# VH-VL binders against C2 domain-containing protein 2 (C2cd2), part 3

Target 1, 194 residues: C2 domain-containing protein 2 (C2cd2), of Mus musculus (Mouse) (e9q3c1r45to238)
Amino acid sequence: EPDELRRRESDTLLSWILTRDSWGNQWQAAWVTALNYEAEKRGGPLRLSFQKDPRPQSLQLTVEKVSSVVKSTQEKVVICHVVGETLQFLVSAGPASATGSECQLYDVHLSPFHLKVEFHMEEKREDIQIRWSFTHVPETAIKIQPQAPGEKQALGVNMLSEALEDLFKHLVNAASPSVFLSTKPTQVKEAQSL

## First folded at step 5 (VH-VL; framework fv_patecibart)

Design B25 (from A4 with heavy chain T100R E101G)
Fold by ESMFold2-Fast, scan of step 5:
Order: sequence, then C-alpha cells, then structure tokens
Structure B25 (fold): chain C 194 residues (1-194), chain A 123 residues (1-123), chain B 107 residues (1-107)
Amino acid sequence: as target 1 above (194 residues)
Amino acid sequence: QVTLKESGPTLVKPTQTLTLTCTFSGFSLSTSGVGVAWIRQPPGKALEWLAHIYWNDDKRYYPALKNRLTITKDTSKNQVVLTMTNMDPVDTATYYCAHRGYQLLYGDAFDIWGQGTLVTVSS
Amino acid sequence: EIVLTQSPDFQSVTPKEKVTITCRASQSIGSSIHWYQQKPDQYPKLLIKYASQSFSGVPSRFSGSGSGTDFTLTINSLEAEDAATYYCHQSSSLPWTFGQGTKVEIK
C-alpha cells in the first residue's frame, strides 16, 4: 500500500507535467535546438535546418510503463515510455552549397512517437524541477512532404529520409537534451489542473 | 576493389595554374553519399585537406584557399579534377585524392587513398 | 577551425611494448575522429574510424578510444612494421583538419 500510493501519485504528476503546454514547448524547442546543432557541425553534403511547426498544435503524450527509484527525500528518478500519435516539425533542406533561397521546407511527421525517457526530479525550495534525457528511440515511421507541393525539389525524399533517420539515431540514442520545468502550481488555477 | 590514381605535371612554375586529375575505379561517383577529396602534404609536414566533391556535385573548399581552387567531376570517365591557380613555392607538396564513403550527416573517414603525386613549384 | 594536437611528436619504442598516441581537439567533436598510418614514402592508410571502429584488414593490436576532446590510439604490442607517422583527423565540422602527426620508431 504506501508504495502503491507513492507510485500512483508519481504517475499522475508525470502525466500532468508531460501534457502541459509549457512542457510541450520546452520539449520541442530543446529537441529542435539539439538537431540544428548536430546538423550544423557535420561536414556533409546536405544543409538541414530544423524549426518548430508554427501552426497551432499540441503535443499529446501518454505516459506508460512507469518505474521509479527514490534516491532521497528530495530526489527521484523516473523511467517511463512516452507515446504520442505524431510529432510534427519543419525542416529546411537542400544541397550543402545552397543559399537559403535554394533550400525547400518540408513537413516531417514521426508516427508513432515513442521514446524511453529518464526523468530526474529534484525538489528545490517550493518547486520541483525536472531534468530529462532520452535513452532509446523506438522504431517510428517518417513521413516527409514538401511545404510547397508542386514546386521543384532540390533533393530526393529518400535521401532526406535517410539523413533524418541517421540524425535521430545519433541524437536520441546518444545526445541528452536538458530542460528544466517547475511542476509545482503557484496559483489556484494551476492547482485545479492537477 | 576501390582504387584511385593522381596524374598531372610534377613541376610547375610560380604564378602558373596546376591541374591534377584523379582517375578511379571500383565505385561510382553517382552513388548517394560518395565523394572524393583532395589532400596535400608538404615535404616533412602534416596532411592538409583542400577540397571535396560529392556525388550530387556539391563542392567544399578549404576557406583560405577557396579563391584559388576549383574541383570538378566527370562521372562517365570516373575522374575528378582539381585546379589551383597562382602557384607558389609554398604549394610544393605531394597531392592525394581519396575516396570518402557513404555518410550523409556524420562525416566519414578518407578510407582509400591514391598513391600521391609530388608537385614541385620552382623557378 | 578545429585544431588537433597530437602527443607525443616522436617516440622510440622497444618491440612488443605498448604505444599510446593522444589527439586533443580544441573543441568537442563527439566521436568524429579517425586515425591514419603513413609509412616512409607511402600514402596514408586508414586504421581506425569514429574513434574506435577498426577498418577492414587492420591488425587487432591497433585500437582507438575516447570521446569529446581527448582521443587515444593504442598499439598493444609494437611490431617492426608499425614504424610510421600516425595522424588523427576530425570530420565533425568544416574545414576538416588533421593533427601534426606522431612519428613512431623502433629501437
């Protein structure tokens, strides 16, 4: 019993954190930043620039298979599977020698979006701060569509798909983006959302 | 089996243009990800990358030498050509061409090299 | 540009002893380091790619390790045929650069 209640409370809090708009924005920003950094460093034949989809959308994530390790009264590590139907973002792609005007925008959809994630939760003052990292990238389907359909494409979709698969494999299996999010409600309206 | 061989003049006078040809076999420069680089080594010194050409005809040059270098390919002849203008005695070096394998974002090693050709710049 | 500094510049090693060559990058390059062997009057040959992956046909006595800024090439038991200059090369960012070289002699 006490252990069951502690687990259930942790699962509820984590689900609440991951479904907040602020988390979704921080998540996408950190991920896009990491992708851009790695793509820019490479001496490859493709120029890739990633950006958050500006169209209104919410990242709907479901938390599954939660396991937690309490390290102290102020520190907890939670390992979980985070599943979403789709993750959308934009990529500007073209030959490495291309100027911005020669690059074309593509809509990229990852479906399903399924990650194994480690969350490190630390209580500081009246707030709970969360730091996260990705340990695995499960198999996903990548769909790529030009933003301007019918326009001449600078590179083949298959080549772009291969480049994105290689980039995701490296980043989400080896890179660990860090995002801090206060999870403790400070206002009555935020408390009601829990 | 991948092989590359450099050819061109062994002696160049100051201010002249150097043209080197890399002739290769065992791969196609139309294969996605594949490229050919030019690398030089002055006598007793370190290796210096000069230029690279990709299967899709994208080109990269060492920034300090970009205004002097031109790299081109002829896929039907299995050749890559490097042109370097305004040669100077400090450009005396062994010039190599090298194969770079499939790798779109991570950057690959130069896995197979030509035997090299010594180019001496003197008056 | 990324500067690669090798250490030592030169070493003379007794046969069958372990040889360690280091390569330090001026900024983090992940694992995008490659090692080449160049014997006198010969062209360079690839030994190790991506810090630790042996190229085909390379003897098992050669191994690589490291990540970030500090990388090591190890020859576990030096043979006479290993007398050569060894170069590291980074492919992390343009322009691609090489280290200054480490000359290994047997005696």
Scores: ipSAE 0.000, ipTM 0.449, lowest interface PAE 20.5, mean pLDDT 76

Design B27 (from A4 with light chain L94Y)
Fold by ESMFold2-Fast, scan of step 5:
Structure B27 (fold): chain C 194 residues (1-194), chain A 123 residues (1-123), chain B 107 residues (1-107)
Amino acid sequence: as target 1 above (194 residues)
Amino acid sequence: QVTLKESGPTLVKPTQTLTLTCTFSGFSLSTSGVGVAWIRQPPGKALEWLAHIYWNDDKRYYPALKNRLTITKDTSKNQVVLTMTNMDPVDTATYYCAHTEYQLLYGDAFDIWGQGTLVTVSS
Amino acid sequence: EIVLTQSPDFQSVTPKEKVTITCRASQSIGSSIHWYQQKPDQYPKLLIKYASQSFSGVPSRFSGSGSGTDFTLTINSLEAEDAATYYCHQSSSYPWTFGQGTKVEIK
């Protein structure tokens, strides 16, 4: 019975988020920020720079499992597990000292992907904090493809792609993206749209 | 083009709270990588970084002042607000806000600055 | 925190001479150093970012170099309008810090 209530609550929160015009942009921005943070923190001879993908992305998330709901006078936290069809990134990879011309651009896809999502709501706060982390499952397929495969094959593209895949797996598992979503209508209007 | 302007009280009494607003145009604080920082400069002294906020609401504060500082943004109004509690005469300074863009390999530069607002703390 | 030490503190230079300002970091910061010019009673303006990249609109006589811990800002031929205090700033790690400044005057 409690599970049914928690499922309905998680479904309602997820639906609300997915219907917001700003969600797709904030979702992508949060991932890019978190992945770049982890890439810089790790360091090493291979540097990755995650970039906003200018291509429109369809975002579909479904609640697979509800794990908990915690409520107090000051705070409410809803935790659920969601599954998505495809998670996509645009990545520049090259030596740490690269001048740009030495960098390779890659398209990276994860399909399907699983996340643990936490919705944090606080009394007297007019926004909701959403935090998530990647959950590794055996069914997830990772595809990494260079944007200029013909030329890059002469430069050992296959070996670089395998190294990139291992590093990307590490970064995705370490990343902790988060966003604050305003419940006020005026806060969804962007300065750039005015 | 990008412009920023600071506003707030020019005179604050010791122990009071200072609230400064940075109003900007020519960019959106919803754009990936964009941030706004607060920097101050006491009369005749060097520049001091205070706080920084990014488009995704990530916040950073100068550690020694963290307990006194709060930075918030209102993306719809093109504003970033800095609040500093328990003001002291040593906090007398010109306060600036500045535009930044996050760059993984090189960090953030303060590329466009506001004109600054002088805040004097005296009884 | 990372400490940035600028040298010299003050320099009086004949017009058209070359000026070199040094900034030394207490630990390696890669290329995460930026240079600002502040004229009397004015707000700072960015000159050089990422150690060596000129900001738009900045005269070509200004250049930056260095990596790791030692950085230099060079004015290859000093003009009267270049009389100002110059600051370096590191964004490699939090907290972000500035050097103490170098004041350049025309002789």
Scores: ipSAE 0.000, ipTM 0.440, lowest interface PAE 16.5, mean pLDDT 81

Design B28 (from A4 with light chain L94W W96Y)
Fold by ESMFold2-Fast, scan of step 5:
Structure B28 (fold): chain C 194 residues (1-194), chain A 123 residues (1-123), chain B 107 residues (1-107)
Amino acid sequence: as target 1 above (194 residues)
Amino acid sequence: QVTLKESGPTLVKPTQTLTLTCTFSGFSLSTSGVGVAWIRQPPGKALEWLAHIYWNDDKRYYPALKNRLTITKDTSKNQVVLTMTNMDPVDTATYYCAHTEYQLLYGDAFDIWGQGTLVTVSS
Amino acid sequence: EIVLTQSPDFQSVTPKEKVTITCRASQSIGSSIHWYQQKPDQYPKLLIKYASQSFSGVPSRFSGSGSGTDFTLTINSLEAEDAATYYCHQSSSWPYTFGQGTKVEIK
């Protein structure tokens, strides 16, 4: 019965987040920031740049389980595991020395995707910090398509696939995208650390 | 202007089921953060929260009464319905519905109330 | 569940005097406390929400303060129309609970 109440609390938090006007933009911006940070940190023979994608994303998150709720005098943390159908990224990729015409755009999809989402709430704050990380990234979930057809684009797909698998796996239970959201309807606050 | 009004039977026999309807105007129960609560007050006693329903169909019940209470909404009719089974004379009270706006971390206040409906449970 | 204890249960006050009503929670509730006024044979009306925010249309003589476990509703200068029972309500955790009420009468 406690578990049922915890599931309802998590559903309420997710519903609140998903219904905010600013959520889609903040969700995408947080991902782009975190992925570009990790890509830059790792280096390698391939230069990756995650781009803001203006296309609407089918963003439906469903609670799979509630892992824990930690409460202290000053802080409450709600942790839940969620599943989404498809997470899409727009990625510019080219050789590490590439400029201009050597870079190509790719559509990258994760389907399905699994996240651990943490809601960090502090007494007397008017915002809530939402942090998330991948719990699992199977290689079969990663789908890559070049945006422009051509034989030269096809030659890079295996190298890009390996780089993305490596990048995503380093975000499993590691550095997380995060967003600060105001509990007031009109305020918007972006993530600062990643 | 936000208004709410309770309706239902004023007299219920012991063991029967009570069904109360809250009809509202001036807001939509599809708007993010909006909820409707049911509160009762036995004659001469304090207020008691019973149940809550939100825009996303999230529902909360007073734990000791949970197995007797059901709250539902009909967004198209601007109505919230509370059902309470196995009525007892101690359930005699004025029943209110109220509008709320949920604030994460803080919960909600009952900002606009209906006028209340007195339900007497007697044989 | 969180228990709210109001003090005093009853007070009889001369018009124009300051009235102080206290609500104590059995555990910390932050600022998730709300105050209601109920006149005889009427429904309750919200006065103060989230410890200190005045609800629209409420006279300025009403104010709220406190955080954590100790909260106060103040009526700065009592008017005859303020004779009523006052309730505190916490929305920090489920189930939501009310205090037992404080009855204010004119002397």
Scores: ipSAE 0.000, ipTM 0.473, lowest interface PAE 15.3, mean pLDDT 81

Design B29 (from A4 with light chain S91Y W96Y)
Fold by ESMFold2-Fast, scan of step 5:
Structure B29 (fold): chain C 194 residues (1-194), chain A 123 residues (1-123), chain B 107 residues (1-107)
Amino acid sequence: as target 1 above (194 residues)
Amino acid sequence: QVTLKESGPTLVKPTQTLTLTCTFSGFSLSTSGVGVAWIRQPPGKALEWLAHIYWNDDKRYYPALKNRLTITKDTSKNQVVLTMTNMDPVDTATYYCAHTEYQLLYGDAFDIWGQGTLVTVSS
Amino acid sequence: EIVLTQSPDFQSVTPKEKVTITCRASQSIGSSIHWYQQKPDQYPKLLIKYASQSFSGVPSRFSGSGSGTDFTLTINSLEAEDAATYYCHQYSSLPYTFGQGTKVEIK
């Protein structure tokens, strides 16, 4: 199929999800769910717990290229590569069984970020499954900072950043977030990474 | 207060499997952040980290030796066991177990060590 | 793997002299380095955590400094009991690695 038509379809799908008032929450929730799932699979002695960032976040995604549109009797899949400006997470870090005082809050930023996005549409259902993953995680795009640096955190900031960045790279590369979007605006579903 | 003691055979023949036990007191391997590592030192040479087990049963191995190493714990007996297969004369070394308490600022510091046990591999 | 290179390999010094041992990492490790002391026929003992923080009970004559790739252990005034081999250890990346050791002898 012509490149122009494929791009138009990808642009239409992205526009549709980005204009839904529930998308920001679904986007954050899907990331948090997928990252927490990967973190829970064992990360060594350090445990990360991801939380939604209550601050406004840029939800703008731009199509870099359309990889393919696959159509069959039962399924239509639109695959595109998108770029976003900034992806933000709040994360609590500490020993695996720690609660309260042993945990520290951090800001995690990815800027810019590149995703492979798949839109899965099945003839038999009204849901559209949106799945995404990183095409690559550039070393320079990841930034982790304590929310409120204390004296102890200031002394250890380099070590904390290196340990957290290493673990975060692993979790992000493993994560496979997805969302099931109903054509009915009042119905939404979240899917976890496998 | 915290003590660790290595035990196992002092002589091993080439191709045999080595099993070493670390028995400890003064801490529990069920306490968050606590771990036990195995480190070896060939005669006259540097220290080499081999394996690590944590309170949550998470395990780490030196990659080049991973296929030969198994680390397990028995929290009720206060023991950590290291098994190393296919022993070779180059594996002759003093083997130590050591306590760690993971901290975000300090990572894994081997703060309390056992006395070490010399394992000689020869025919 | 991260390689740690210590300098010097060997040092023979008079009591009360200042001893400086360096440890260079093949890549940046922040401050993710610990220092150990191993006396002849004994197990190692932790001296310095996180490049510069003294471990409990360690004499004040021992200090550490550095960040990134270059680290230093200093014994401000050598005592007879300090005759030992000193090792640096990085925990920034698996596998954890040690330097080759620096032997300090009393002259």
Scores: ipSAE 0.006, ipTM 0.470, lowest interface PAE 12.0, mean pLDDT 80

Design B3 (from A4 with light chain S32Y)
Fold by ESMFold2-Fast, scan of step 5:
Structure B3 (fold): chain C 194 residues (1-194), chain A 123 residues (1-123), chain B 107 residues (1-107)
Amino acid sequence: as target 1 above (194 residues)
Amino acid sequence: QVTLKESGPTLVKPTQTLTLTCTFSGFSLSTSGVGVAWIRQPPGKALEWLAHIYWNDDKRYYPALKNRLTITKDTSKNQVVLTMTNMDPVDTATYYCAHTEYQLLYGDAFDIWGQGTLVTVSS
Amino acid sequence: EIVLTQSPDFQSVTPKEKVTITCRASQSIGSYIHWYQQKPDQYPKLLIKYASQSFSGVPSRFSGSGSGTDFTLTINSLEAEDAATYYCHQSSSLPWTFGQGTKVEIK
């Protein structure tokens, strides 16, 4: 089938992105940048700062739906709806008036998660833009766990995990992370060449 | 350097199954983006793509021949195997395997080819 | 499936002359076109990939151009060793397809 062949092409594209050694770092950096942007833009009495999690994460995505839109003779967009097992973040939370000494670190887990992923391809460019957005589904569970205060002393005021969950949900739904990947081809030497 | 070599029977009877092995060196089929394709050429005719397998075990087949073709890989042995069922005299051709490096925007070019193996289908 | 039509089918050329081979696609394929050279009784060798990128070790007299539906392979100054059949190949859409080939002979 034509539709099955189209799906195979999209699966290979997504698989290549996910198996790149650099992908995990770019994925995390894009989320951190987008979440911090939304947190700062929102304002309010609570300050959240998302940080890159140095812990290794295995990212596995399952493709549920694929479509393709040709926008011009030189531009193509592939749209994939994907499901992941766990999305996790390291976040510092404290009063907006605090200079860091009054903040506490939290581990935030989202499981399972659904994303709409867009691959923007332009045939004469050397990069591809990947943009994604969160899709809310009833089955998604959010767990927020405080880390030990460590060397920094926590404030006497403690934040309720429920309030933090609500804020996180709003930030994730508003975030629009993106990454630009280089597509420069690698030329292989051939003993059989002319 | 990258090299590929096809092996298998040179004579096949009608209705039998053909099994061809591509043995390669100079690259790993566990490396992201790498793939191996099978292409054939009947005597005096144009090139015809048959099947493709990628590092992630993703497989693609020429639609008209899909029900007759199976492509598999053994990464530890540096081998890719093509199986084609119900051979017919019109399937007489030189069969090649070729290396590819998947490009997101440009697709697959067959950059390094094996020497080819002629398979004759005759009663 | 995408059909690739090459022209001419056959060309007999004097050494040092310019050779132009055209490949036309039945629908737009962007720059997903590759060119191969096949000498008699030999396996094909990649010359140009992604419409205009020369493969390693290919002589500078070979060049490719075009986008969309019309593509050209040019041999700037034909050498005796260039007598071969040339094929275009598209990787824009499955199934991958080849042109019918253009045979270039020396006069």
Scores: ipSAE 0.000, ipTM 0.479, lowest interface PAE 17.2, mean pLDDT 80

Design B30 (from A4 with heavy chain S32R V34M)
Fold by ESMFold2-Fast, scan of step 5:
Structure B30 (fold): chain C 194 residues (1-194), chain A 123 residues (1-123), chain B 107 residues (1-107)
Amino acid sequence: as target 1 above (194 residues)
Amino acid sequence: QVTLKESGPTLVKPTQTLTLTCTFSGFSLSTRGMGVAWIRQPPGKALEWLAHIYWNDDKRYYPALKNRLTITKDTSKNQVVLTMTNMDPVDTATYYCAHTEYQLLYGDAFDIWGQGTLVTVSS
Amino acid sequence: EIVLTQSPDFQSVTPKEKVTITCRASQSIGSSIHWYQQKPDQYPKLLIKYASQSFSGVPSRFSGSGSGTDFTLTINSLEAEDAATYYCHQSSSLPWTFGQGTKVEIK
């Protein structure tokens, strides 16, 4: 009876989690962290560094197809399709030997995106730990715009596009960083008198 | 036993801000899983969800109205407050607050409702 | 947003007869559907949560069924006190949405 209820309610939990204000920020941070990790492993002629876009973003996610497995009273796995309108981040790209100043900045938009994802959710104390992995290569249109356009603009965009497609291929079944959703109430902190 | 009751002005002029308070008993909004939602119903029309606040201070708003809505809680007073800016005659409705309980694997049903308060927006 | 469509909009039913109200979602919501009863000039009361679970104190003549996109609320034997408007509500995806309501009257 409890297991039946848990299985039937998995789509509600996932939709609730994915549409929380805190999830959107952590989702983008986890995505950036995963890309940085794979970029470090890949090597090659380009040094890539990913950052969350600091500009406000309207991240709208929908959950389409859901199946779930309850592994314990504290753990379950949900397989779903996540469709979003836009995911934005910043990329610094330059030669592998570059020292910051030699790198160019690019705005990257993934729009639209369709992700086939396996979410692993586990209760730990006052937190819900979420790990996720792609079961298939992310389906997305990649839009790249240099922040300081120049004569080498087209070449840089093409090389970055190829690098991102390669990185997405290597995200399949790669472990994502853990994301923690706190169940504790917001703590009001006093200003320090010192 | 869970009970909730809405309070606030019954008449609001166009362009003014509405402030409604939900006072409750029988649960604490610091207890994991607890939440309070605001729902409204214009005369003779269907129910419309507006906003939700959870034990951990997470908040949800109806997207088309989110720039007008603010929901806050005072756990020590057992109160949840909704503010809605720039009121218009079309916002005339009975406003309800309702209790929800969210478990890790369960969503939100509005299980216990307040009696509602009619807010008329008119000059 | 998920649209919930109820049918019929209105029913006039003889006491003791079976009443069936349907709610159709514009996309799959699993079992995340809830049913409310609202009598004239009263606040709504929860009858059924998560498609088929009776809320505490609700008479056994009320039952719910369905999954995915098609859901049904059944009143097995209508009593006079059941004259009310019935609403379905989905909690699968934000924003939470309600159906337009079904009004049940006694003949």
Scores: ipSAE 0.000, ipTM 0.483, lowest interface PAE 14.5, mean pLDDT 78

Design B31 (from A4 with heavy chain N56Y D58E)
Fold by ESMFold2-Fast, scan of step 5:
Structure B31 (fold): chain C 194 residues (1-194), chain A 123 residues (1-123), chain B 107 residues (1-107)
Amino acid sequence: as target 1 above (194 residues)
Amino acid sequence: QVTLKESGPTLVKPTQTLTLTCTFSGFSLSTSGVGVAWIRQPPGKALEWLAHIYWYDEKRYYPALKNRLTITKDTSKNQVVLTMTNMDPVDTATYYCAHTEYQLLYGDAFDIWGQGTLVTVSS
Amino acid sequence: EIVLTQSPDFQSVTPKEKVTITCRASQSIGSSIHWYQQKPDQYPKLLIKYASQSFSGVPSRFSGSGSGTDFTLTINSLEAEDAATYYCHQSSSLPWTFGQGTKVEIK
């Protein structure tokens, strides 16, 4: 079957990417970069700054739906939809004019999450471009919690969790993270040997 | 260094199940990018790909035969097993296993082959 | 599925002459083509992978070229030991498929 064959090809691509040593760091860095870009582009009275979460996170992704498009004799484009268990970020939030004392750190979780992923491969290029975007589904839960629970709220720094949640939903839906991965087999083997 | 060898019955009756084992050395099926394929060749005819198994335990089958084929691996024994049900005289062929290394842009080449084992299906 | 058509089906060639074998794909496969040599009563051996990369230990007289739908295997100076059937194989799209084979014999 065509659908089954395309899925297996996408599974091979995804598994190859997930087995690369650099993937976890590039994945988180791409998300942080894209989210900060959207936050700064938006402007407004509140400032959000995303930070790489040093805590371990599951990077397991599973293909749900796939399509493949071959655009030319030397270019291959694969598009698929993937699902992950939990996506987690650290976010600093406060007024746009805030000093450090007016900003608070929050844990943000999305569970489960769905992405549309595009893989762009060219025969004469030494890298592959991976671009993805968030897909909203009804079962995705978004949870935002302060890093220091139980802190007393001062007048002027009291933010509604609902408003912060709505802002985060806007940013994650607007973000378009991307990475470039090297396709050089020799570099991977030499890095493992050293 | 890399070697593969097929083993199994040389004679099978129609409707029976064929089980072939590929025993290999010089590589691990847990290494990223590595796979093992099964290919057959009826006497005097062209090569035909049957099945593939990859380092991440993904399995692929020729679509017209997928309901008859099962491929499994035992990484600790360095073995890959192919099972084919409901054998027919038309399935008479030399069966090969082969090593593959997945290349992102170009896919899999069958770079090192076993010697092959002839399986005859007759009453 | 992708169909691979080889030309010619058969060649009888004088030693030291140049041999050209063509493989044509029913749709574009980039450089996902591989070439195998099979001598009588022997298992196939990889000659060229990814359209133009020689496999280790393969004599330099064998070379591959092409991209997209048209591919060529060239033996620039035929030796007696090159009498064999040659097959192309595509790994661009599942299912993996082979050409019908080209038999080369010495005249």
Scores: ipSAE 0.000, ipTM 0.541, lowest interface PAE 12.6, mean pLDDT 82

Design B33 (from A4 with light chain S28D G30Y)
Fold by ESMFold2-Fast, scan of step 5:
Structure B33 (fold): chain C 194 residues (1-194), chain A 123 residues (1-123), chain B 107 residues (1-107)
Amino acid sequence: as target 1 above (194 residues)
Amino acid sequence: QVTLKESGPTLVKPTQTLTLTCTFSGFSLSTSGVGVAWIRQPPGKALEWLAHIYWNDDKRYYPALKNRLTITKDTSKNQVVLTMTNMDPVDTATYYCAHTEYQLLYGDAFDIWGQGTLVTVSS
Amino acid sequence: EIVLTQSPDFQSVTPKEKVTITCRASQDIYSSIHWYQQKPDQYPKLLIKYASQSFSGVPSRFSGSGSGTDFTLTINSLEAEDAATYYCHQSSSLPWTFGQGTKVEIK
């Protein structure tokens, strides 16, 4: 199927998906999964494990400057600007073999952000797979802070927050987070969100 | 000043086990971020990484050779030992040990090397 | 496994000329590339780490550049003592791998 470029203020399907009640949790979980995947690929004696922040969060994402390309009856690509206030999660850093006290927890904040993003949407039966990537390196502010004041080292490794921020920027740029969403929910009422 | 020196047999028969010791000074394998790697170079060929041990006793091996390799450290003696089983003539090479400092952003550079020891495998 | 391809394999250079050696990675390795000098019958010596950072005691005529997949080692003005084989090495992903080497010879 020929690709057709459409320039619009918004994309109806993407907008609907992003306004679902569960989207914030799915967005953050997808990032955690993708970042862990990229961190694991690097290897080495230090392990970084990203975790969803258990604290209540309000994730408001706005999609702007939308252009879409229909690649086939089952595949569509949407390029847009995604604007958000804060994305927050935890990172555990320490030796690969560490348990308990040998790992140090850090709070990671991405705030605010304005990202040029390519969403790849593919229909698989009754599910839609949404995968996204950055068209350029994101220019978001990244803050990484130890969770335990006064205990500011991974046992055996002194890791500077600056080095973690730079690594995180590389991981974010390399990551390709994705989610599978049902378009025909019955008992799980995801489609009822506005 | 950081120095490393390899020692072990210079001649090994096929099917035998090779044991090489790296003795070092000027650093401690108790220091966070520090590691020691083994690299070999067959005559006239490129460098090949074999194994790596870190301050926290984490170990890494070249996948194709993993079943033949064992790396250990004795921090009190400033030594790292590499054992390679079932030696074959194709394993003839100069074997080096090298110091590393793990950098979270960039990984490991082999910054200070031992002089190397030539190990010939023949019957 | 990440493959590193060096170019050229060999070059013969007049003293004081600029030498450029390229290393191309089969995957994005960011800045996780290091350069070594090995003279005949000697052990390798680190020249440049993390793509562009000079190692202690290395002459200023050696510099490194690049990011992603394409990297360059430059010798600004070749000296006789620079005749050697040069290797690149990536530490982005296990297993660590080396390029095939570039031999630099003085005319």
Scores: ipSAE 0.000, ipTM 0.534, lowest interface PAE 13.5, mean pLDDT 78

